VH-VL binders against Lysosomal thioesterase PPT2 (PPT2). Designs and how they scored, part 7

Target 1, 268 residues: Lysosomal thioesterase PPT2 (PPT2), of Homo sapiens (Human) (q9umr5)
Amino acid sequence: SYKPVIVVHGLFDSSYSFRHLLEYINETHPGTVVTVLDLFDGRESLRPLWEQVQGFREAVVPIMAKAPQGVHLICYSQGGLVCRALLSVMDDHNVDSFISLSSPQMGQYGDTDYLKWLFPTSMRSNLYRICYSPWGQEFSICNYWHDPHHDDLYLNASSFLALINGERDHPNATVWRKNFLRVGHLVLIGGPDDGVITPWQSSFFGFYDANETVLEMEEQLVYLRDSFGLKTLLARGAIVRCPMAGISHTAWHSNRTLYETCIEPWLS

## First folded at step 1 (VH-VL)

Design m8 (framework fv_mavrilimumab)
Fold by ESMFold2-Fast, scan of step 1:
Structure m8 (fold): chain C 268 residues (1-268), chain A 123 residues (1-123), chain B 111 residues (1-111)
Amino acid sequence: as target 1 above (268 residues)
Amino acid sequence: QVQLVQSGAEVKKPGASVKVSCKVSGYTLTELSIHWVRQAPGKGLEWMGGFDPEDGETVYAQRFQGRVTMTEDTSTDTAYMELSSLRSEDTAVYYCATAGIAVAGWSYYFDYWGQGTMVTVSS
Amino acid sequence: QSVLTQPPSVSGAPGQRVTISCTGSSSNIGAGYDVSWYQQLPGTAPKLLIYYNSNRPSGVPDRFSGSKSGTSASLAITGLQAEDEADYYCQSYDSSLSGSVFGGGTKLTVL
């Protein structure tokens, strides 16, 4: 009776991370078919995001086809960007709720353990040199690196985020916007104690200006120009914002209070 | 913080080989790109080679190709540089260093350096 | 054409500004490859001062700055101090040699 749920994991992650989330769903919505996609696990999560989008697309097509009443997406961290692109490139998706769980929707600009693993001696101020090269753009994390001090390089070099946000022109932009607007609800979740997503307001389409002052979604050019439909969705009442303090990056999928407050209400 | 500790000074005869070690601490060897740079007494710095993460392989400067071998033992977090067929002009201090990632159009930068190993080649 | 050329020496008085040039060619700096700078005090290993043309590592004072234009790069040192007396090396990549290249080094004397 409940719509199926598709789960897309994040950077250096796997399906095992979602065992508590599956327990919560089973308790509140018994009988829900939940599919956690086991694609691009571990180090494979570093592959270019467009490659990941293609692979996840192939996996979700048969699930959506079997559920004419619709499906829900729960997309964690980097997985939220994969789901953003899926909703834009699929002209036949039937997604009701897209639940973005602490995902850097406007990009990342901050030192993290993940970046230290890949670039151990580099600081955030210098990662633009690596990320905005052809070699760097072969790594998923560089596909959403958004240095607010080198926005010109970001706009020219980003092969993924600048395109999906409509910050750089693309022939498919009109179709991508039309497809994205088919979503029933865009549920944005994140919080100040995440510790990884920087700025944390990126999960709510806020981001740094050139002075590292955070501007919220409604002040972003992508919103004001309605580049991929955020302004239209907000006007429709389709955007849900659910911030929560006290939750670290790896705990969003295993906190019961978070689930009950931000996720459960959107799993029809 | 990365720390690189190199093996002690060596004295070799012409035609011999020398193997210099570089022990890594603060990071695992697999997380780093180790390069080797030498400096003859009173002379400048000369790049010999190192791991190129873009190619996934070790690259050597052309003048040392066929004489130098750079290896790593991940179980002991130790990098090695072996130079064969030694000549008097190979007398130098040999440094290991961590390299920031080189990408198309950009050069490596060397941010942490070992203390150096003096290799003297004398007859 | 592939050699990076530095003046062998430069001198200045305390508090003054000095600049050290690094002249390349079309196969290295002129091809767009980034420049790094190193300070070497007597008897010590080199220390990174500047990387990717103008970026300073943590702990390097803002008295040190780098720039790049055309086939050349420059290291500027303002407020010169006695402790700055050292050898300075520029470094880039050369496409014709397929490898990293260093300049010949500049000995800075603080008078």
Scores: ipSAE 0.006, ipTM 0.419, lowest interface PAE 12.0, mean pLDDT 87

Design m9 (framework fv_mavrilimumab)
Fold by ESMFold2-Fast, scan of step 1:
Structure m9 (fold): chain C 268 residues (1-268), chain A 123 residues (1-123), chain B 111 residues (1-111)
Amino acid sequence: as target 1 above (268 residues)
Amino acid sequence: QVQLVQSGAEVKKPGASVKVSCKVSGYTLTELSIHWVRQAPGKGLEWMGGFDPEEGETVYAQRFQGRVTMTEDTSTDTAYMELSSLRSEDTAVYYCATWGSYRYTGPYYFDYWGQGTMVTVSS
Amino acid sequence: QSVLTQPPSVSGAPGQRVTISCTGSSSNIGAGYDVSWYQQLPGTAPKLLIYGNSNRPSGVPDRFSGSKSGTSASLAITGLQAEDEADYYCQSYDSSLSGYVFGGGTKLTVL
């Protein structure tokens, strides 16, 4: 039998967005128990990420407990950051494949339609004034706002991303690294035509330097220091990179070719 | 695993100053934001001030400004709260507490508390 | 007087449900700042019971739940037990004071 699959949605999203993904899984792995978590749906996806991590943790514990052979996570967009934190805070998770579906793993620095709905007159160059305030850190999108021109403010003000990435020291860093390294496979998916995740290489742990030049994962300080285990996972052969062009942000969970190429191989 | 251990009870005369300590155990002081909250006998909780990591400085509640000083000694992982010009109404249990951003908690709440220090002001 | 208003006492019998209210204003709860709840047993330091309006720390039973609406918040306790006798405090942030504010506290009595 197949391991259960747990799906964590993204910003302004809900479980109903994943109907096509469920169809694909049922076609290729019939009998798989797929749980799409309907916590923090729609506007509630704006709640602070540590609050979301706590709620999703409570939901996944009984699912993992019932699956002694392990589970798979498919985590979309912002949900990929929730899953990153879940794997670090849970000292007993049994996740085999963690499939990160176009998630801003090193953060976001871009003018997206979602941000324009929240902050209609703001530009990416001035969002740091809002996001790096205590009020701003009460919104999930600001928890992973990573302004490369104000890296010192990001490092000091980010209540979430800088901590889970080991970019700022945390008392639990050693335990978080140990827990994260329990994962069987880290499957990273993303692409240049996403149109929302900026830079798109953030889905692969690449990000802008101060001149907005993208540096890939292996050039990042967090990788070089092995802050949460990326270098160890790569050496173990546990990191899978699956970039695909031609896919927009809302289509990652509904593209059959993407599913067959990047997701299906990691569900058994 | 964070533990906050406070200094022992104090008895002071009106007009004196008191300095309460809060020793961080299990973590370093620089990894935590320490705040101070007091509670008069039979009364509620009152926030006095603490380190604000976004501002990079200690902030004080307006009613204590000019009379309270909060300091840190990173070499001993100890935070201090000094209250001057003591009055009888300052009789209270004084707590140190962590502002939880470093511990999965996000902003605006206190996740770990010291055991409290009773300060009695009487003549 | 406290910035956040709580009833001074509430009581219930074992197994019953009780609700403790916390009323704020437009500068705190009404401004969107989250509400946390603390339980204080006699002679002890406060303990975090609920954070971020409705989240429970590890070890807090699901009998405790929090909610927030408009300028107010509520703590609900179901299946009341004798060990729940304590003082309960709500807490938020107030933008006009630029500081943290607590409710006056509610003494819960289980009869």
Scores: ipSAE 0.000, ipTM 0.385, lowest interface PAE 17.8, mean pLDDT 86

Design n2 (framework fv_nofazinlimab)
Fold by ESMFold2-Fast, scan of step 1:
Structure n2 (fold): chain C 268 residues (1-268), chain A 123 residues (1-123), chain B 112 residues (1-112)
Amino acid sequence: as target 1 above (268 residues)
Amino acid sequence: QVQLVQSGAEVKKPGSSVKVSCKASGGTFSDYAISWVRQAPGQGLEYLGYIIPIFGTANYNEKFKGRVTITADKSTSTAYMELSSLRSEDTAVYYCAREYYDSSGYPDAFDIWGQGTMVTVSS
Amino acid sequence: DVVMTQSPLSLPVTLGQPASISCRSSQSLVYSDGNTYLYWFQQRPGQSPRRLIYKVSNRDSGVPDRFSGSGSGTDFTLKISRVEAEDVGVYYCMQGTHWPLTFGQGTKLEIK
């Protein structure tokens, strides 16, 4: 009776990372069919995001086809960006709740402890030199690297995030917006103690200006222009914001209070 | 000035593997990418793949996928290209070359090349 | 893969005369950042390739001004205004816009 749940992991994830989430869903919504997509695991999560979107698209099509009443998406970290693009490129998706767990929706600009394991010798101020190249854009992290001090380079070079956010024009933008607006609920989850997503408000479509002052979603040009439907969704009552303090980046899918407060209500 | 210095010539039997090194000096190793290109005797240039040391991961030309592995050791500023299941057709000079950033901050490719490493595959 | 086609493949030239090499790509080389990542390399006998031109028309340090690059989209040209003996070698174009990076087949410049 419950709609199926599709889980899309983040950077360096595997199905093992969601064991607690699966336990919580089974306890509160017994009988729910939960599919954790085991694609682009580990080092493969560094592949270009458009390649990942295509692979995940092929995996979700048969699941959605078998569930005419709809499905829910739970998308963690980088996976939230994959899901953003999935909802835009699929003309026929039947997603009810899109639950975004601490995903850098406006991009990433930070050299946090976790990410230092991936690029320990790099300073955040210098990553634009590599990321905004054609070869740098062959890595997922660079697809959503958003340096607020080089916004012109981000806008022109980002092959993924700037396009799905409508920050740069694309021939498919009108269709992508129409498709994204089919979603029932956009549930945004994140918090100040994440320690990886920088700024943490990126999970709520906030981001740095050129002085590294955070501007919230309603102050972003993409919201004001309604580039992919955020303003329309908010007016429809379809955006849910669920910030929670005290949760580190790797704990969003394994905190019971977070699950009960922010996820469980949206798994009809 | 950045300089790329490659390991010496190798003679290998068919079916074996070869690992060629490319040591960078000058500049910050993590600030640029290292690509590998080969040239068979009297033939043109063929691209194998690249590594971005800060990510510790590589991307390969489909033609060589499954046989080529490119790695980097940031502590020694050295990139490596390993080619397995060697055939006589793999006889070539193997070059490393860097991708860098110009004075305007835009990326650019192959301004500096290694001297080349001759790999001969013979029975 | 983007195919890079050079013409001519053999270029005999008299000393002091101009030389011109064409390079055509199977796809546009304009990247989303507005730049065109087309390069020209010279390989003298027994040496590593040396870059002459980057982003269509920019000369590297130490490259004589008799070398010039031009073009846009899919059609590019390398010109030598007056060929000197030291210019003997093979010239390659390369695209860096699309994965994987691809080279032209090379143009051998020889003195008549």
Scores: ipSAE 0.006, ipTM 0.516, lowest interface PAE 9.3, mean pLDDT 88

Design n4 (framework fv_nofazinlimab)
Fold by ESMFold2-Fast, scan of step 1:
Structure n4 (fold): chain C 268 residues (1-268), chain A 123 residues (1-123), chain B 112 residues (1-112)
Amino acid sequence: as target 1 above (268 residues)
Amino acid sequence: QVQLVQSGAEVKKPGSSVKVSCKASGGTFSSYAISWVRQAPGQGLEYLGYIIPIFGTANYNEKFKGRVTITADKSTSTAYMELSSLRSEDTAVYYCARGDYGDYWEPYYFDYWGQGTMVTVSS
Amino acid sequence: DVVMTQSPLSLPVTLGQPASISCRSSQSLLYSDGNTYLYWFQQRPGQSPRRLIYKVSNRDSGVPDRFSGSGSGTDFTLKISRVEAEDVGVYYCMQGTHWPYTFGQGTKLEIK
């Protein structure tokens, strides 16, 4: 019947946050096996993203092996970056729909109220000092910190995001691109009222230039060079963009209208 | 200019805990990690862990996980290393160390060290 | 864990003569930011370690130019061009590229 669904949570989050999402899936696709991965919960979500990728990979392999028809991924916030890397490092994944719920795909640069809660004594303009050190790169938030005023430091120091986006060369880039292109659908969800992901267009592969003007996906060098396959996926008709206003960061997984509009159609 | 000043020597019984402090002066305490390193008498250096005060997050060498806790109080610019379930082999000089304030674009680590705190575990 | 191996472990040197200490890592110390986080420390008797060299070849402020570091990947060297009496102590290499950070076993430099 329905393909299994694997859910990957975000920063300072846990499986409990997806209670409503599971109810919606059960209502519209009864019998779907949904696994919310209970790894790197709470403070453990601060561990380096490559470490999280390894742990989630170990959990995902047996689920994929038991589902020869394929699986769907629903990956929330920071979890969307984990799933990006999973799809690149797994040469045997059978993911049909990769549903990215408000994930900072081009990085994060903002000191919104949420970030002020996390880093009350830090301004966004100063985080590059810590984040672009080898010690800073031991923390997940720094793995996707993308300061547009220090793009040279981001490109040189990012141990995760710059590499998976193909913004800096890596020996495995060709294999990672081939693996990522195996995905059936890339469903991108986000919106202007998120309040955490900055710029919100990062969820759609848009990002700030040096003047903090947002350039959309099709204007990014990553897309134009097809560094990990975005241009190929778009040409294949495999990228779905589903922006929705009026939804705050913690409500993407509990809004019924969003579920029905952006998620439900991709859970075959 | 930048100084790390540690608390005084401790003599502890096996099974007890010790908490060593490291107070920073000069520069921006919260901008860099504070590391803890120990040295048993006549032996080499062994890394225990670090804390990034700005994030409040610590990481520990697996050898000491479950026994070591590193914390920081930004209001007093002080880092702490607590080691529990002490054994005679924990007898060592414990050092704190931090990064450079000179160039934030290129952080330099372990450039300032505390004077060390002798912890003796004896019955 | 990354194993750091120093040689020699004991280094008797005549005053005014050069000294050389080798440090080999079990893995490349080149970090993703293009930097190699290899450090050299000097510990004089009864004192805290003092950083001499950071990122392979950069001398710390106040360190005499007779100290120099070199190397790449997994093979590193600390050289003292003309040993002075004040150089007596134990020298340690350390890697800060891979967690957990690890030290070499130390090289004791003595005047003969």
Scores: ipSAE 0.006, ipTM 0.444, lowest interface PAE 10.4, mean pLDDT 87

Design n5 (framework fv_nofazinlimab)
Fold by ESMFold2-Fast, scan of step 1:
Structure n5 (fold): chain C 268 residues (1-268), chain A 123 residues (1-123), chain B 112 residues (1-112)
Amino acid sequence: as target 1 above (268 residues)
Amino acid sequence: QVQLVQSGAEVKKPGSSVKVSCKASGGTFSSYAISWVRQAPGQGLEYLGYIIPIYGTANYNEKFKGRVTITADKSTSTAYMELSSLRSEDTAVYYCARESLWFGELDYGMDVWGQGTMVTVSS
Amino acid sequence: DVVMTQSPLSLPVTLGQPASISCRSSQSLVYSDGNTYLYWFQQRPGQSPRRLIYEVSNRDSGVPDRFSGSGSGTDFTLKISRVEAEDVGVYYCMQGTHWPYTFGQGTKLEIK
């Protein structure tokens, strides 16, 4: 018998996007109970991330309670950040594998169709003016906008990402770190051909410095300071890094080779 | 460009409720926020609250919290402000105004206003 | 709440002369993003308010260049370089940095 799997979708997404993923799981792990959470679908995915965390928390509590042996999370794109916060705010989560599927764990700094829809005349170089305002922080995408040329503004204005990454102090930081460290495995997936997550190494806790040079996870202050437990998890052997080339942003949940290589081994 | 057209004047009794509408035309209704401001006769401007129609979230000035409700109907491009438990002190012109959510042609801060709706509270 | 104090409250000006309105906030209006959300509005008799200036010094489209805004932190000024007859009305400053958003008392500009 396999542990239940909970799927959290991304920006402008819905449960329909995961039909291939469900097929793969059914083929390799028949009998697995897979719940794709149908909260914050489509335009509602633009709601503030803390609001989404609260809603998803209410949905996952009964699923976790029914599975004393543990559950797995598969969290796609923006959904990976929701899952990061869930693992931190839940004192009693029983998550074994947290599978982060091309999620901007250190933030986003790139021009994409998502941004053009919401901010049609903006460029990545000036979006900081909007995202780091009171109005901008009411949009989920601005909650993880991380402009490397205005890092001080990001640290002061980010109501979500800077806090869950321990980049800015929070009264609950110690408890959030303790809760996050209860995860069995942190499986990080992403790749250079994603085309949306910028830099793509954000999926592996890498990010731009002020000169737009990517520094990998081990060079980040959040890792070096062990702000929310990355260094501890790596030392414990609990972090899995699974990069794959040739996969576009909307294809991570529908590529069989990716599933077999990066996801299947972690679904006990 | 965007125009905001408000419902007509109303006379209400103390203790009743009033619901003022603000219909937007031109542009995309879900691309901006709608603020509500009032002005008592011969007095200054007072901010009541706002709504972001794209996801239906509203925020209220603490002074009016519990009495004011701001809603939006995206299908008709209309925002509403409802004020309950009316008192004579609520007699004012009520305005809706647009907030721009993006850099470019439009910017933040109530750049387009409705014509105002006079609400008179009297016995 | 942030208190916005305007001075003067009554401003009689001779046609063609300059006019200046001061606005002070009880707290700094610099938001954590480095922007200052201070606005200036004009209300002509019997009309809705009209935004003239946003973010301290930026003129709205269609606003004559004789209007200018300046200031920083807690002290702000609206200047009219050459007052015209159409400028009669009440001028309000507003802050959008701290919730709830608040307006100054208004300055009534009159031609003498």
Scores: ipSAE 0.006, ipTM 0.455, lowest interface PAE 11.7, mean pLDDT 88

Design n6 (framework fv_nofazinlimab)
Fold by ESMFold2-Fast, scan of step 1:
Structure n6 (fold): chain C 268 residues (1-268), chain A 123 residues (1-123), chain B 112 residues (1-112)
Amino acid sequence: as target 1 above (268 residues)
Amino acid sequence: QVQLVQSGAEVKKPGSSVKVSCKASGGTFSNYAISWVRQAPGQGLEYLGYIIPIFGTANYNEKFKGRVTITADKSTSTAYMELSSLRSEDTAVYYCARDQYSSGWSEGYFDYWGQGTMVTVSS
Amino acid sequence: DVVMTQSPLSLPVTLGQPASISCRSSQSLVYSDGNTYLYWFQQRPGQSPRRLIYYVSNRDSGVPDRFSGSGSGTDFTLKISRVEAEDVGVYYCMQGTHYPFTFGQGTKLEIK
């Protein structure tokens, strides 16, 4: 039988967004038990990411306990960051494939229609003034805002992303790294036509330097220092990179070709 | 002109709930947070929580353990603070105040306050 | 929670003389962004609090220059160079660095 699949949604999202994904899994892997977690739905997705991690942790523990052969995670957008932290804080997870669907793994820095809707009077260049305050760190989108022109503020003020990426020291860093390294496969999915995740290469651990030139994963300090295990995972052959053009941000979980190419092979 | 206008005084029975409103003008709902603070007669200021209206995100002082709910209606530029399971110790003037996080670090919190709403809890 | 301690709690002062209020925090108020989230408020009898000082030493618009704030880390001071009759009221310090935000006990300034 197939390992159970746990799905974690993104910002302003809910389980109902994944109906096509469930259809595809049922067609290719009939009998798979898929649990789409209905936690932090809609506006609740704005709660601090560490609060979300705690809630999702409580939900996944009994599912993992019932599956001695392991489970798979499919984590969409902001949900991919929740799953990153889950894998680090759980010293007993049995995750085989962690499938990250267009998640800003190195952070977000971009002007989109979404940003204009949420911050109508701001530009990406001044959002650091809101996000890197004690105030701003109380909502999820600011937990992964990464302004490449104020990297010193990001490193000092980020209460979530800088810590899970090992960019700032934390007492639990060694344990978090050990826990994360237990994952079987890290499957990274994203693409240039996403339109929301900026830079789109953030989904593959690439990010802007101070000149807004994208540096890929292997040039990042977090990789070079092996801060949470990316270099070790890559050497082990455990990282899968699956970029695809022509897919907008809201379509990653509903595109059949994407599913067949990037997701289906990792659902044993 | 920035102004926060609160609803009128209320008298409530123990065990009931009260919902106080705070109508904001002068662009307050565009990119500011609204905080709630109370003051018992003759006593100091106590922080309850806040809401960021553009996101609908609220956070609370843990001391009030699920008794406080703060909401916002962007269409009317009005924030609400609801306090349940009322006790005589909840008798206080309740204030809303604007937090100026969007102006940059040079200006800070609590720059404008509402006029206050007296909530009396009596048997 | 961060404890804010004010001294004195009662401050009788003669018109035209200086007044000084101390505020001490149980933890450093310097946030990781380099800012110090320390504020001073005035509450006149029967009125809402009014912010006088933000970020330790910056005066709000309309606040007379006889008011000044100073300090760093955990020790802060509000000074009034020449007390006037309209200065009567309760003064509060507040920290916004650590959640939940907390206030000092208040200092009641009265004319002798």
Scores: ipSAE 0.012, ipTM 0.507, lowest interface PAE 9.0, mean pLDDT 88

Design n7 (framework fv_nofazinlimab)
Fold by ESMFold2-Fast, scan of step 1:
Structure n7 (fold): chain C 268 residues (1-268), chain A 123 residues (1-123), chain B 112 residues (1-112)
Amino acid sequence: as target 1 above (268 residues)
Amino acid sequence: QVQLVQSGAEVKKPGSSVKVSCKASGGTFSSYAISWVRQAPGQGLEYLGYIIPIFGTANYNEKFKGRVTITADKSTSTAYMELSSLRSEDTAVYYCARGRGYSYGYKYYFDYWGQGTMVTVSS
Amino acid sequence: DVVMTQSPLSLPVTLGQPASISCRSSQSLVYSDGNTYLYWFQQRPGQSPRRLIYKVSNLDSGVPDRFSGSGSGTDFTLKISRVEAEDVGVYYCMQGTHWPYTFGQGTKLEIK
């Protein structure tokens, strides 16, 4: 039968957001055991990402242990970064497909309603003052704030994203790379009409340079240095890029065409 | 300067509840977790739980079977530890201590302690 | 839960001589961020615990340099190069890597 699927939600989200995704999986892969993790829901999604990684790790261990053929991860928005870290810190994961659903893999540099709720007077140009402080790093969204005009502050202050991307040295970097490389397929999904993830190419490991020109994955130092295995995965044929226009940020988990095109083929 | 100042000694009957306060200063309350640790007479240290005031959320050691509740009042920069259904075995000195700060926070874990509050449970 | 085991539990030492306390954890204490959250505390009679060492080997400000911490993975040591009278007390190791955080049972240092 089909490998179990584990779903990790995003910022200010909960398991309820995935009801349509579960219907699609049931229609195309009947009998699939799908577990939507009910951890760090709503306001709790603001907790530091390393804390969330620890909690999700504890939840996925028994699921992976009972599925020797492997499991699939579907990780939405901020949840895609949690899953990135899980794949690196778990030396025994058996993940086949890691499906990253509109996640800011190289970081976020854009105004959103969530940021305005948390920091009403801040614009993307001045959020670095808050996010790269000790207080700011207590909020998950600041853990992946990546201001392209203040890369030195990002590298020094990011307690999460700069480390998992290998942009700053870490004692566990070699082990994290080895663990991440065990993944069967890295399926990257995103699109220009998302409206939240900025730049949208962050979902595909592209990001702004200092002039706010987007450089794609293959032009990133992270890729060129193969810091956590992207170049190795691409050479292995294990990276799938599935961009789709016309989909807003809150619709990735409830669009049937997106599911059939980008997700369904990678659920075995 | 960082200070954690706790409420005074309490004598309680079995089955009652006790609520101990910990007033934080020096920027501790806004930037760090507040942890709670107890020590029974002549015994070692036992971790009860913590609260992160900026999130308003707490985490507890499973051993206390839902009897412990940790809260924070930002208007007074005070954290509270409430322990219900008291038993004689709960007789201990209860300490608050500065917990982890930002995501790494290793340097700031238990670097400042309150003076302790003796809670005696007897009939 | 991670079990922290200290040895010895009672440590009589002669003034001016070195002292060593061992702490073993039932699991590796390396956290997901690559740091090892192993702490050492001193508790003098009637006082709150005082942190001596954080992250295995880092001395807190005001702690004499005759104290040192070492170790990795699951085995850790606190050393006092020359014991002084004010060192009398109970020493605890603590792990902050795995929830719930746990302490060793304590080592009582006494002058003989």
Scores: ipSAE 0.005, ipTM 0.430, lowest interface PAE 13.4, mean pLDDT 87

